# Ledger of designs, part 31: VHH binders against F-box/LRR-repeat protein At2g29910

Target 1, 352 residues: F-box/LRR-repeat protein At2g29910, of Arabidopsis thaliana (Mouse-ear cress) (q1pey8)
Amino acid sequence: MGSRDLISSLPDEILGKVLSLLPTKRAASTAVLSKRWNNLPALVDKLDINDAIGGPGGFPEFIDKTLALLTNSTTIKRTSLNNEFQYGESQVNTWIRSFLERGCLQLYLNAQSLYTIDTEFFTSNTLVELTITGGFSPDGLLPPGGVFFPKLKTLSLVLMTFVDSDMYELFISGCPLLEEFLLRNDEIEIPPVWNALVSSPSIKRLTIVHHFPNYREAHDGCWFRTPNLVYLDYSSYVPDWYEVDLGSLVEARLDLRSWERLRDEKAGGYGDCDSVYDDEEYPDDPILGDVTNLVTGLSNIKTLHLSPDSLEVFYFCCKSMPVFHNLLTLSFESAKKEAGQCCHFSSISLLT
Key: E = the ipSAE of ESMFold2; O = the ipSAE of OpenDDE; V2 = 0.75 times the mean of E and O plus 0.25 times the DockQ between their complexes.

## First folded at step 19 (VHH; framework vhh_8emy_2)

Design g6 (from d2 with N107S; at its last look DockQ between E and O 0.70; V2 from the best seeds 0.72)
Fold by ESMFold2, look of step 19:
Structure g6 (fold): chain B 352 residues (1-352), chain A 124 residues (1-124)
Amino acid sequence: as target 1 above (352 residues)
Amino acid sequence: QVQLQESGGGLVQPGSSLRLSCAASGFTFDDYAMHWVRQAPGKGPEWVSSITGRGSFTIYAKSVKGRFSISRDNPSKTLYLQMNSLRPEDSAVYYCAKGSLFEFIRSPSEFDYRGQGTQVTVSS
């Protein structure tokens, strides 16, 4: 057992573990929590601020006290704010701005409410990884020069709500070194605002989950203007058309979903030798969704993973199928094994 | 202590309009997002609409989008729901609510609505 010198010799991981054991507990007074914070080390790996276990009582005061104890000289590498309960928007913005001003490298913001973010102050010169989960709505002016996070490499937007669909592209363009972008809008009842456009010269890995089965009217097109993209993980109901720049793409994982009308079509024998305005149903009726340009943009990849639904989309919603000259691996993922196992077929012979 | 009181409901014909009001007190009204939720007889609660604290952003359930309009008057601490082109399926008790957005989407039947609600009945 020893002097305080032993604490200084501990790895960042151990110091972060010590701090992560200081969550807000329900029924704890602010004075008691202040005593726990009086002994914080000068170097902190992770600050995990979570109201899910202790409840909302005293939570704003706890955060305010924590921030007051952390000077600009106290470095916190990773900050996580997880709000299950609703708080005042002005206070939430003050907290976020303070986290960003302290120079953290990783920021995780989970709001289970609808808050505005003051975008002109939503910036950091040190942030490398940002995750935003929940209902954040941007408001206000852009930061100077339109640059949000000059060093950001990883951006994850999960259930995030923007007032203007253009904010997705403005935000991405404000992160010039961005390498990995994840957009995950699971099947939720709120309407989509994303216009299905991703444009970035820097993104190498893109993950899109965009499931809005009740909003067919929002699926007219999709743009992937990502010339340096190497990996695509894409799950969505099919739009009417694609415009893609995927020349560097090596690997794609697709979970494409057709609209119900396409799956209910039944082929049958009937004549087609009559007038132009025949009401008779044919197999060549207009398809709902068209993946032709997406599939053509994938034609030179080496690895392709397909969900079972994607096979049906390729069959019904693709007007012409290219030859996959460079394909080395084609795998089919099983829909029945939800725990992550998939059906996989190793390397396929070269196609002409 | 949060207090919410809904009003403005009534019995109307299909195609009519109604404006619901929600008087709020006991919190800093303009700093909180607000919501409308409705419950028809024999059905679970259904989220209808939400608005940010500043009123700058609104969202609507698909069943009401284009027909209903949520608004707020922050000086008077009042939330509104303008309901146009009313249909018989809009008949329900309407509640205003303060709370987390996902609470009303993921677990609406477990929410303890603070007001008495206001009845909207559209006869057909």
Scores: ipSAE 0.604, ipTM 0.828, lowest interface PAE 1.7, mean pLDDT 76
Fold by OpenDDE, look of step 19:
Structure g6 (fold): chain B 352 residues (1-352), chain A 124 residues (1-124)
Amino acid sequence: as target 1 above (352 residues)
Amino acid sequence: QVQLQESGGGLVQPGSSLRLSCAASGFTFDDYAMHWVRQAPGKGPEWVSSITGRGSFTIYAKSVKGRFSISRDNPSKTLYLQMNSLRPEDSAVYYCAKGSLFEFIRSPSEFDYRGQGTQVTVSS
């Protein structure tokens, strides 16, 4: 019974979809199988480029060849570029330009190196989702009108570095239809530039991770001017003050961290009276931060998830007892940092 | 072959200034971000500053921000570090480096390429 080449019997469109399920390198490698297969990569709707496998050698040539094969392709909807190795800025910009010119709907950029990117890339009429991870920064001044993504609904900035905080505002303001915004800044020894301001009437889902334990100045204050925000995931050290407009907020997950271990100071008070603590001028009252305005802004929330640290922060850093008028569900994250598993929330239904 | 050669180090008093230079060769200098890192005796490598290939973007470690300035002259293929208001804690071997910044920051070890370094000693 001759092994029916079932694959060869498939229409090109189906083969294109099958190839879209493969890593780009593998999909591209099929082009050498026959003349028919040489054209199939043009039907791929996803382009995932990653240099993590195989090292930097030949990677630029691979990308260039792949792009050449796709020159007439209008079907690419999603493009990802993951660069672990360092390449020339010119090459990186050339690749990004090529991706944008093709009219992709989703663009994912990740780099472990530092690159300036052309300011022209801050405008796209086709992008619906943009994720930038790593060392990208605009080259020079932004064009007149700054950032403009008229169709962008999802923006994710992860460990991205900017020259100033205005860049974050420009990104947000340049996305009139932005519904989901993710900003993650953690594990970087680079002083953060973000001024903890999010202002948008369109954002419905906000995820902020702002952890700079060594940079207290990065936590002076926080502004959430998001009147239509429905969901908030907020992880940060506690700033000195909050200014928030969260009138539409329904659900929040909070991971607030205190600057000083709040527990250790109160436990030390029961020790023996006799330790002549030399009048070392207790440095000025450790600024613990103030979450009072944040808590007030959350007064109408229906669902609240708190980390253990957040609960402590609410206790120590709130000037008044938190009042929640519409709270239906309160849950606490378990302290068990098991490696990689999502904190099991024990939901305590506050039966009002 | 990539070559990096640091110079300009020396013994100086606190509050003084130094300017380090790094001569680069063996690659398209203006197309690559460059970095300064330092290593003090008994300490691990520490990132100091970075500048993009075009020179339009610079970043600094907290410890040196406001005191140090990184710059580059692409035509001469030279990287600079202006160090002002030097402190004893700035004493280290300073290295010019080429490579992936975020990888280094997450796991301080070495860049793809670095020079032999130049000694900076700040002492009264």
Scores: ipSAE 0.852, ipTM 0.945, lowest interface PAE 0.5, mean pLDDT 88
ESMFold2 (binder alone), look of step 19: mean pLDDT 81; pTM 0.833

## First folded at step 20 (VHH; framework vhh_8emy_2)

Design h1 (from g4 with E103Q S109D; at its last look DockQ between E and O 0.68; V2 from the best seeds 0.00; counts 0 for: pae O 8.0 > 2)
Fold by OpenDDE, look of step 20:
Parts: structure tokens; C-alpha cells; sequence
Structure h1 (fold): chain B 352 residues (1-352), chain A 124 residues (1-124)
């Protein structure tokens, strides 16, 4: 019974979909197997470019050739660029520009190296989802009209830096239809430039992770100017101040972390950390942070999820008793920091 | 071949200023982020500062922030480190490096390319 090459019998459209499931480099390698597959790139709806496979050697040539082959392709909906190795900044910008010009709906950019993104060309009329991770820093002239992504609904920035607060603000404001925003700044030693401000009338869902225990200056203050925000997931060390417009907020998950000094004051007795931090230079009044304005801004929330640390912060860093007028559900996360498992929120329904 | 040559080190008094230079060759200089790292005697390498290819974005280690300034001149393919308010603890061999930000910060000893270094000694 001759092993019917079932794959070769598939319609080109199906083959195109199958190829879309593969890294582009692997997909391209398959094209060598059959002349029929030479035309299949035109049917690919996902471009997954990853240099981890095969190393940096020949990667620029590969991507350039791939882009050349796809010049007339309008079928690419999703583009992913993963650069584990270092390339020229101009080259990376050229690739990014090419991806955007093709009219993809989703763009994922990941890099281990530091690149400045030329903002003048960092624009698309079709992009709906953008995820950037790694060492990217938008800088340059603004796109026409100051609009980066007019149709962008979802933005995820992970370990991205900005040249200054103005560029950050302009970037966010340049996404007028942005509904979901994720900003994650953790797992790095140096805090990125962040204005600690999220200001947008369009954002409905906001996730913030901002953890820099060694950089108090990275936690000076926080602004949430998001009048239409309905969901907030916020994890950070407690800043000195909050300014919030959260009038539409329905649900929040808070993971507010106290500074070590807050923990030490509770732990009265454990004397032994000889950390001779020469007490002399820290002003007498340890700034523990202030969540009073945040709590006040949450007064109309219906559902609140708190970490154990958040509860402590509310107790120690709030100048007034928290009042929640419309709270229906209050839940606490279990202290078990163990591994990757989803903190099962035990919902304590406060039956008023 | 990538070449990096540091210069400008020396013996200086505390509170003084020093400017380091790094001459780069063998690659398109303005396309790549550049980095300064230092290694003091008996200590491991320490990341100091990084600058993007165009020079628009700069980052610094906490230990040098506010005192040191990184810059670059792309036409001359030169990286600079202005060091102000020098302290004895700044004494080290300073290296210019080409590499990724994360690799540089996490594993400064694993740089693909670094110079021979220039000695900076801060002593009264």
C-alpha cells in the first residue's frame, strides 16, 4: 500500500494554512521539496520570522528574500518577528516598516537587543493588535497627523522603553481606538522610562505590571486618566501618590507591594540583617507610599481582587478608611507564591 | 572584524572628571547599541551604561546614574563616557562593548565583542 503522500493531495489553500503554522524559515525549507510549494507563500496568512532556528547566519538575507517574495501578498494577517541575535538597527527598522506597509492586522515584535524604532514610519492603517517585547525604544518624528495606529485595539508593551515621557504619551494618544492596554515592566534591572501615566478615553481594559524594588524613583507616582476603564489589573510597588479618573471601573485586581521598610516595621524583631544601610541619608520619615487617592477612585467598584500585600498596603498606606459603595465581590489571593498555578481567588461574597 | 579600543583612563582624585573614548571599527557603528562595562579588581564585571544606535536613548546603572553620561559620535564611530564626581569605588578597568542590552546587563562577561579596556583609578 504505497504511502499516499496525503499532504501533497491537499488543496493549496489548506497547504497555505499548514505552512502558516510553521515558522517561516521552516516553511521556506519545505518549498525546496516541491515546485508546487513555491507558490504557497502567497497563501500564507501568518509570517513567523524567528532567528532562533538556524542562527543569525543568513537570517537577514532570508528575511529580505522572504519579504521580496511576499511583496504582492495581501494575505498576511499576522506577522511575528523574533530576534534573539543582534542585527543592525536600520535593518530592523526596515523589516518593521515592511511588515507595517503590507497591512498586517497583528504584529508581534520581540528582540533581545536594544533597538530604536523610527516612529516616523512606525504606523499602519490596518494594524489591530500590536505586541512589543524586549529592547525597543520608539524615537523620531511622529507619523503624519500624530497618529501611529488608527485602528489599533490591543497594545501590549513588555519591557519597552521610551526616549521620554512625551513620546510615550504621544504613542498612546496616537492610538485613538485603543481598548486593551498591557504595560509590563519587570524582570529587568533597570526601569524603562515611563511617565507613570495612562491617559486615554478609549481604553477599557488596563493591565500594568511595574516592579522595580531597587528603584524607588520609578515609583514616584501614578496617573490613571481612563474615564472609560472597566477593568484594571494593577501590580506595582506603592507610589507616593495617585491621581485617578476611574469613574467607569467595574472590576479591579490589585497587587500592591509594600516597600521593604514597610515589612520591616511589621517584623519588629528580626535584627540580623546587618545591612548597614547608613541610616543617615534616608529622611526620618520613610515614605511608605499613599494609596488614598487610588482607593477613593475605586469607591464605586463592583468587584475587587486583592493580594495579601495589597490588603496590608490598604491598611498602612491609606489615610482614610476605604469605602466601597457598590462592592459586590471582594476576593483575596492566597499567599501561596508557589509555582505557575493560577491563584484561585476564593471569592468571599460579602453578603451585605 | 569588530574592533573596539578604549582610551582616556588614568589616575584622578575623588570628585574629579574623566572622559573615556572608544574607537569602533569593523561594523556599521550607528546601527548598533553600544555599552560600557567595568571590572574592578576582585570583582566581576559590572554593567555601567548603554546607548542606542542613533544615540537617542541612554540608560545607566544605579551606581553611576546622575554622574556619568554616555554619548556617541557616529560619523567618527566613537563612543564616549563622561564620568563626573568620580569616587574610589569607580576604580576599574572600563570596557567598551557591542552587544544586546539584556545580555549585557545580565551577563556582562559574555560579551561577544569588547575592547582591551582602559584603567580608571580614583584615589586621593
Amino acid sequence: as target 1 above (352 residues)
Amino acid sequence: QVQLQESGGGLVQPGSSLRLSCAASGFTFDDYAMHWVRQAPGKGPEWVSSITGRGSFKIYAKSVKGRFSISRDNPSKTLYLQMNSLRPEDSAVYYCAKGSLFQFIRNPDEFDYRGQGTQVTVSS
Scores: ipSAE 0.014, ipTM 0.325, lowest interface PAE 8.0, mean pLDDT 83
Fold by ESMFold2, look of step 20:
Structure h1 (fold): chain B 352 residues (1-352), chain A 124 residues (1-124)
Amino acid sequence: as target 1 above (352 residues)
Amino acid sequence: QVQLQESGGGLVQPGSSLRLSCAASGFTFDDYAMHWVRQAPGKGPEWVSSITGRGSFKIYAKSVKGRFSISRDNPSKTLYLQMNSLRPEDSAVYYCAKGSLFQFIRNPDEFDYRGQGTQVTVSS
């Protein structure tokens, strides 16, 4: 009797953690819940594993035991792993492989430690949504055929660091059906690796946050080879040039920052910049950046959202302003008090 | 149970090189990322460098990139920091650490550093 009910035989601590992760509020009446219990795979909506709630003590053993027991009774559709504390790299990789092999549809990985993920085994024929946050360093051989996730529609990379820049391109190309891509790299203490290239025929929605005020050398250019892109949400310091293929673009949200203001703000100050050698580390030629080709690539959009800083970029870093013949919606923030930085408003009034 | 012993510090002139060592025990060394952190007198801890457990990926703070090199020898359970082109501002007590990278960057004061550290002094 006890042997035929694997989930109910778990120790209280394990059962409590598993049950608190299940979508019990979506379960129907007791009669429906009893029927769904006999078909446990239909009851389990997600596995939410988070060591910040219970702390690190016994956590690896809990995960290993839970995965072993769940393999006998269910396939997890959505998996979220939050590792606030440090664990063994080999064990973390084993967990990730298990999640992928179970036919997981949605996977969220958050690590605050630094782990190598074995790219050779980082693949799934079922995964539709993948989010990787922090602490991961994918490295190694490509999976068979160079295809990571043949069915992936949504990819979010937050503070994820590859060994080299080419791996971003290989990873995206290994997701041939990808429609939505988010890349956020804004942790100032971790040097950027991304080469600012996104090339994909399938991406329809792109979100880029790339904020590295102390790494001007990482802003040589930016390439959006995304002919079917419909929506762009882009926040960055302006590189030296853009090369964009945005022919399908309908809506853009821009949060652009010029190097002119950053350089001026850092160079000033009492007693801070008296070294002659410090000035030689900040050459003038790359200071301004050039947004002209990006703005030209946006000329046929219907909706444009601009941050206040983007107005200054249009003034300082754009050599010519196209006519936005199709523009229906223009939105931006304006400063209410001490609004000196918003004085470039007139450059937008010529869009119609 | 985790035990870390730093060594190799000393008094050197600007432009010199120095190699720090960290002997580790009480855990499966090759399976864990390791870090170097430094603390100058009267200042908070500052993250210096990190390396993955297998050693395949290394990252450095901007202040030391190009001058310092982190490495590890997993059979001997030893972490290294090669410091080249030393400057007076590199003077600090250097600690090796096991833990979560982003916690060192965001909340470095909250870690229990297990070793005594090793003093590096670069005098002009």
Scores: ipSAE 0.620, ipTM 0.840, lowest interface PAE 1.7, mean pLDDT 76
ESMFold2 (binder alone), look of step 20: mean pLDDT 83; pTM 0.848

Design h2 (from g4 with E103H S109E; at its last look DockQ between E and O 0.01; V2 from the best seeds 0.00; counts 0 for: pae O 3.8 > 2, placed apart)
Fold by OpenDDE, look of step 20:
Structure h2 (fold): chain B 352 residues (1-352), chain A 124 residues (1-124)
Amino acid sequence: as target 1 above (352 residues)
Amino acid sequence: QVQLQESGGGLVQPGSSLRLSCAASGFTFDDYAMHWVRQAPGKGPEWVSSITGRGSFKIYAKSVKGRFSISRDNPSKTLYLQMNSLRPEDSAVYYCAKGSLFHFIRNPEEFDYRGQGTQVTVSS
């Protein structure tokens, strides 16, 4: 009973889907197996380009050939680029540009090396979701009209740097339909140029992780000009000031950390540091930060999740008693640092 | 009834150390932030240090930062102030004060309850 190559009997459309489940390099390797498969790349709806497998050798040629084969393909919906190795900046920009020009809906960019993105060409009329993790810095001229991604709804920036605050603001403003925004910069050594400033009337969901324990200047202030924001997940050290427009906020998760706590933790680990804290360098007032404006901005929230640290921060860093007019649910995260388990929020329903 | 009793004060030389204690009773100790304040002769009360109910958050006046350490033992309902590298300017009556449940008060005059105080004199 001859082992019927069941795979070969599948329609081209199905084969294309199957190939879309594979890394592009592997998919391309399969195309060598049959002439029939030479045309299948045109049916691929996902490009997963990763240089982690096989090393950097031949990778540029591979991607260029792949792009050439897909020049007429309009079926690619998702593109991912993962560069573990270092390439020319111009080459990387060429690839990114090519991906954008093809009209993908989702783009994922990851790099271990640092690349400047030429912003003039970093634009798409079709892109709906953009995720950038590590190694990319937008810099250059603005796209036509100052619009980067007119249809972008979801933006995730992880370990991103911008040339300056203006470019950051322009980038966000250049996404007029942005609804979900994630910013995470807790693993980089140097703080980003953006100082936790988010200004957008379109954003509805915002997640921010901003942790620079060695850089107080990175926590000078926080600005939320997001009048239509309904959900906020915010983790940071307490800044000196907040400016917020959170008039539509319904739910928030806050993980606010105190600078004073950091000092104590650092002092406790190094027993003998007679660090003569030169009395001269500390401000007269304890550097506690100020969450008063944030708390005031949250006055109409319905659901609030607080870390233990956040509760203490509210206690010490708020100039007035927090007043929540519409609060229905208040929950606290359990202090149990157990590594892996999802902080089960015990919902204390203040239904009185 | 809320009761606070300070102890551990005394006459010491500059550079020496003292540990103050405050025994608390009449309330749920671990629910409240506790504070140390001091008043020197001819001066108004000065805030020294504060600690949250669970003891996870500590703050200090600039004048004592790096030299003083606030702590608490909730099972024994005791507040502590370790004072190192004492200076003549640290001479004062030290008071333990109970904080508010929901709001941090930095003004010593606004504390609801304080003890009788313990005298600390730093003199050569």
Scores: ipSAE 0.041, ipTM 0.471, lowest interface PAE 3.8, mean pLDDT 84
Fold by ESMFold2, look of step 20:
Structure h2 (fold): chain B 352 residues (1-352), chain A 124 residues (1-124)
Amino acid sequence: as target 1 above (352 residues)
Amino acid sequence: QVQLQESGGGLVQPGSSLRLSCAASGFTFDDYAMHWVRQAPGKGPEWVSSITGRGSFKIYAKSVKGRFSISRDNPSKTLYLQMNSLRPEDSAVYYCAKGSLFHFIRNPEEFDYRGQGTQVTVSS
């Protein structure tokens, strides 16, 4: 079988990485691995590449050899690359390009370092789901027509560090059929770059985690220009202003946090400034944040879930309340993550 | 064998400027993001700034944003940190580093320091 058996010549550490790539749970002898490599195109549904088991030694050569063997294979539907260690930027871009050119449907990328991603080749006509964890700096020409992934339905950006805020909008615009978008930015050591704007006619489900307690300046406003949004899961410190187009929204889960709660929990982290004068001679300190326009945008919702902190935000940071004529379910989150409290009623109206 | 040599530290007054340098060898410098970290006595490592291999993307910790500027000269394999408006709280040993930033953030004691660092002391 075969003119050359490359698998049998690999060091034991590399063979362990090969075993983690196969869509099977069986450990196999070298002879069985050689037979399985000969049948790889027929058996591969998922390619799972992870440097955590064997570490970084020999990992680039292993990936390059694996990709060379796949040249004569059918498409791989699901690809996962998990890079815990730093590699050369040019190699990483070559690997990603190869995965995309092979026509996968689902791609998971976990890159724990900063890489330039060559935007000109970061495209696929087949990709349906994409998850990117880690930082990159877009560089290069946009793909033709500014379209990255014409068939993408689900996008998850986790702990991303873009060059500037415009990249979020360019990437979303480059995915014209996008239905589900998750953005999680809560690594407090990495300054936020997102300008709190989501604009898309196609997004139906939006999940936002934007937790930067040390960056009040990043919370001037929040804009949801998502007229066809059906589901919102939103966790953030409260900005000063909302502008929202949420007329199709049916269900929302809110975890809103006031800045006063943060000040009570954090000691002594404030920078020195010339404004030594406080307003203690005046009894009313300013209430930071205003969710009035967000809450008004929720007026047609059928299901609303509120965290305990969100109740305080509604009380202190909302100047007027709409009538929720369509509300069927109002749930209150209680305790950390172990328990919750839910109740049902057909409508709710709050005093202004 | 990765080798990093920091220089340019010293004793300065508040409000002063310093420029740190890091000479790199033993790897393809242009192809790797580089970082500045600092460690004050009795504290764990603190990330200061990072720059991509091409130099086009730069990020800074909140404590130094607007005062510090990271740069690199890839032909000479040298990383720089321009530190302006120095404060007593900036006093630390400064290290340049190669590695995975997010791994460093989560496991800062595992960061592989290759140089001895350069001491920056800003008078109280």
Scores: ipSAE 0.544, ipTM 0.807, lowest interface PAE 1.9, mean pLDDT 76
ESMFold2 (binder alone), look of step 20: mean pLDDT 83; pTM 0.852

Design h3 (from g4 with K58R; at its last look DockQ between E and O 0.70; V2 from the best seeds 0.72)
Fold by ESMFold2, look of step 20:
Structure h3 (fold): chain B 352 residues (1-352), chain A 124 residues (1-124)
Amino acid sequence: as target 1 above (352 residues)
Amino acid sequence: QVQLQESGGGLVQPGSSLRLSCAASGFTFDDYAMHWVRQAPGKGPEWVSSITGRGSFRIYAKSVKGRFSISRDNPSKTLYLQMNSLRPEDSAVYYCAKGSLFEFIRNPSEFDYRGQGTQVTVSS
């Protein structure tokens, strides 16, 4: 009817922006129905592929057909592949390689399954922003010089992104211009893999959510070798020690978690404080975790946000407190993890 | 069309070993990660182990690490679970599974198990 005729009358620049806002399945259909759209391959701004609405049926064919409609020289600035279902490993690798070879600037890859990834070809000279969700097992050689993404500025690794702890370090080191790094891994049923090391001279903003209450043995230490870090948003159960280089840090948001066993042990654990067996069988257990070096590394910041649990950690897990000579703002904020749909956020800010 | 057939279970004493097998058909086996899960009576499913399609990496639940070994033979389209040093708490029906591990972890009761499983009983 008349709506489709009206689309053909739009200026080419507007048509390109309209196509970039639509899901790619819709955009490809529009191009087939209009010859004018067939002449706009350079104007396609994004490719948004998602199996959550249509399910897995026909999804691989849709991706393959969409890629076949684009020339090898067509640049797609933003590519989003959301794979909630499991697909063939060979197909997934082919899709990822095609997205990277086309020179995309932004890639969101949600592949919530376990795949082998061909690391030799997992590279791009143009990629600026990358988000990876899901489990990958690296296979093959590293890219030349160990550089995956020389232009990457923003990296987000969500859930159990790599099943190999070495891949986290290799990947960060392979992104030499990286400025923003987010790691979120809090699926407590899947064993933690990340070794709690972030080493980068380029990272300026770091966000870490690492919640594994059942895996105390994965919290031996934490290394922040980030001398140019300006902003830290860090939520984790406390490891036994820290080694940090945070001399440029200006703002920190902390959600430090004490171990549940320590809180239970301080309440007596047994419940009867008058019993001789309680006193003799459950002596005072040592406090688990030590944030002293982390807190010392924060001593020059201007803005500090603390969760309520972080205050308890400072009391029990910090052997000495530095003087915060430069502190201008201190905020006390609630945890953001519980109560769906309910908004129970609170904060108190102190200005100096 | 996916078909999975588990076998190799039995009644054994604590400390014994068993090797489970999973015969797969109806899909390109070597292109997919595979998983073992178990379900004890009256309990929800519990993830045990996973292996990538090429077999390059294997991961294990904390409760079985060091005792169980997952493997696959892609030419014969067969997945294996070698279970050593069996304990009474390992008693369960064991299933092999193809699918998204993270969706299983989040919604284990709604996962579509394709086989009947194989019973492992370790007498206490």
Scores: ipSAE 0.614, ipTM 0.836, lowest interface PAE 1.6, mean pLDDT 77
Fold by OpenDDE, look of step 20:
Structure h3 (fold): chain B 352 residues (1-352), chain A 124 residues (1-124)
Amino acid sequence: as target 1 above (352 residues)
Amino acid sequence: QVQLQESGGGLVQPGSSLRLSCAASGFTFDDYAMHWVRQAPGKGPEWVSSITGRGSFRIYAKSVKGRFSISRDNPSKTLYLQMNSLRPEDSAVYYCAKGSLFEFIRNPSEFDYRGQGTQVTVSS
């Protein structure tokens, strides 16, 4: 019974989908195996470019050839670029520009090196989802009209840096339909220029992870000018001040962390450690942060999830007793940080 | 072949200033981010500062922020580190490096390329 090459019997459209499931490099390698597959790139709806496999050698040539082959392809919906190695900034920008010009709906950029993104060309009329991870820094002239991505609904920035706060604000404002925004800065001790400042009337869901324990200046203040925000997931050390417009907020998950000085004051109740900390004049007022404005901004929330640390912060860093007028559900995260398991929120339904 | 050559190190007093230079060759210098790293005796490599290819974006380690300034002259293919208000703890061999910054930060032993280094000693 001759092993019917079942794969070869598949329609080109199906083969194209199968190829779309493979890294582009593997897909390209497979395409060399059959003349029939030479036309399959035109049917690929996903471009996954990764240099982790095979190293940096020949990677630029590979991507350029791939892009050349896809010049007439309008079927690519998702593009992913993963660069572990360092390339020329101009090359990277050329690739990004090419991806955007092709009209992809989803773009994922990941780089372990530092690159300036030329903002003039960092625009798309079709892009709906954008994820940027790593050392990308938007800089340059604004796109026409100051609009980066007019149709963008989802934006994820992980370890992304901005030259200044103005560019950051312009970038966000240049996404007028942005609904879901994720900011994550917790892996590398490079504080972003933005101090978790979010201002947008379109954002409905906001996730922020802002952890710089060694950079207090990265936690000077936070503002949420998001009047239409309905969901907030916010993890950060407590800043000195909050400015918030959260009038539409329905649900929040808070993981607020106290600065070490807050922890030590609790530890000072056990008498014995004679550590002669020399009287270096610790400035009298330990800036513990202030969550009063944040808590006030949350007064109409229906569902609140708090980490244990957040509860402590509310107790120590709030100048007034928190008042929640519409709170239906309050839940606490279990302290067991250990294993990767999903913090089962035990929902304590405060039956009023 | 990528070549990086540091210079400008020396013995200086605390509070003094020093300017390091790195001459680069073997690649399109203006198209690549460059880095300064240092290694003190008995310590592992430490990231100091980085600058993008165009020079528009600069970042610094906390330990040097406000005191050190990274710059570059792309026409001459030279990277600079202006070090002000030097402290004894700044004493180290300083290296010019090319490569992936985040990889280095995660694993300080890995840079694509680095020079031979220049010794900076801050001592009263």
Scores: ipSAE 0.849, ipTM 0.945, lowest interface PAE 0.5, mean pLDDT 87
ESMFold2 (binder alone), look of step 20: mean pLDDT 81; pTM 0.829

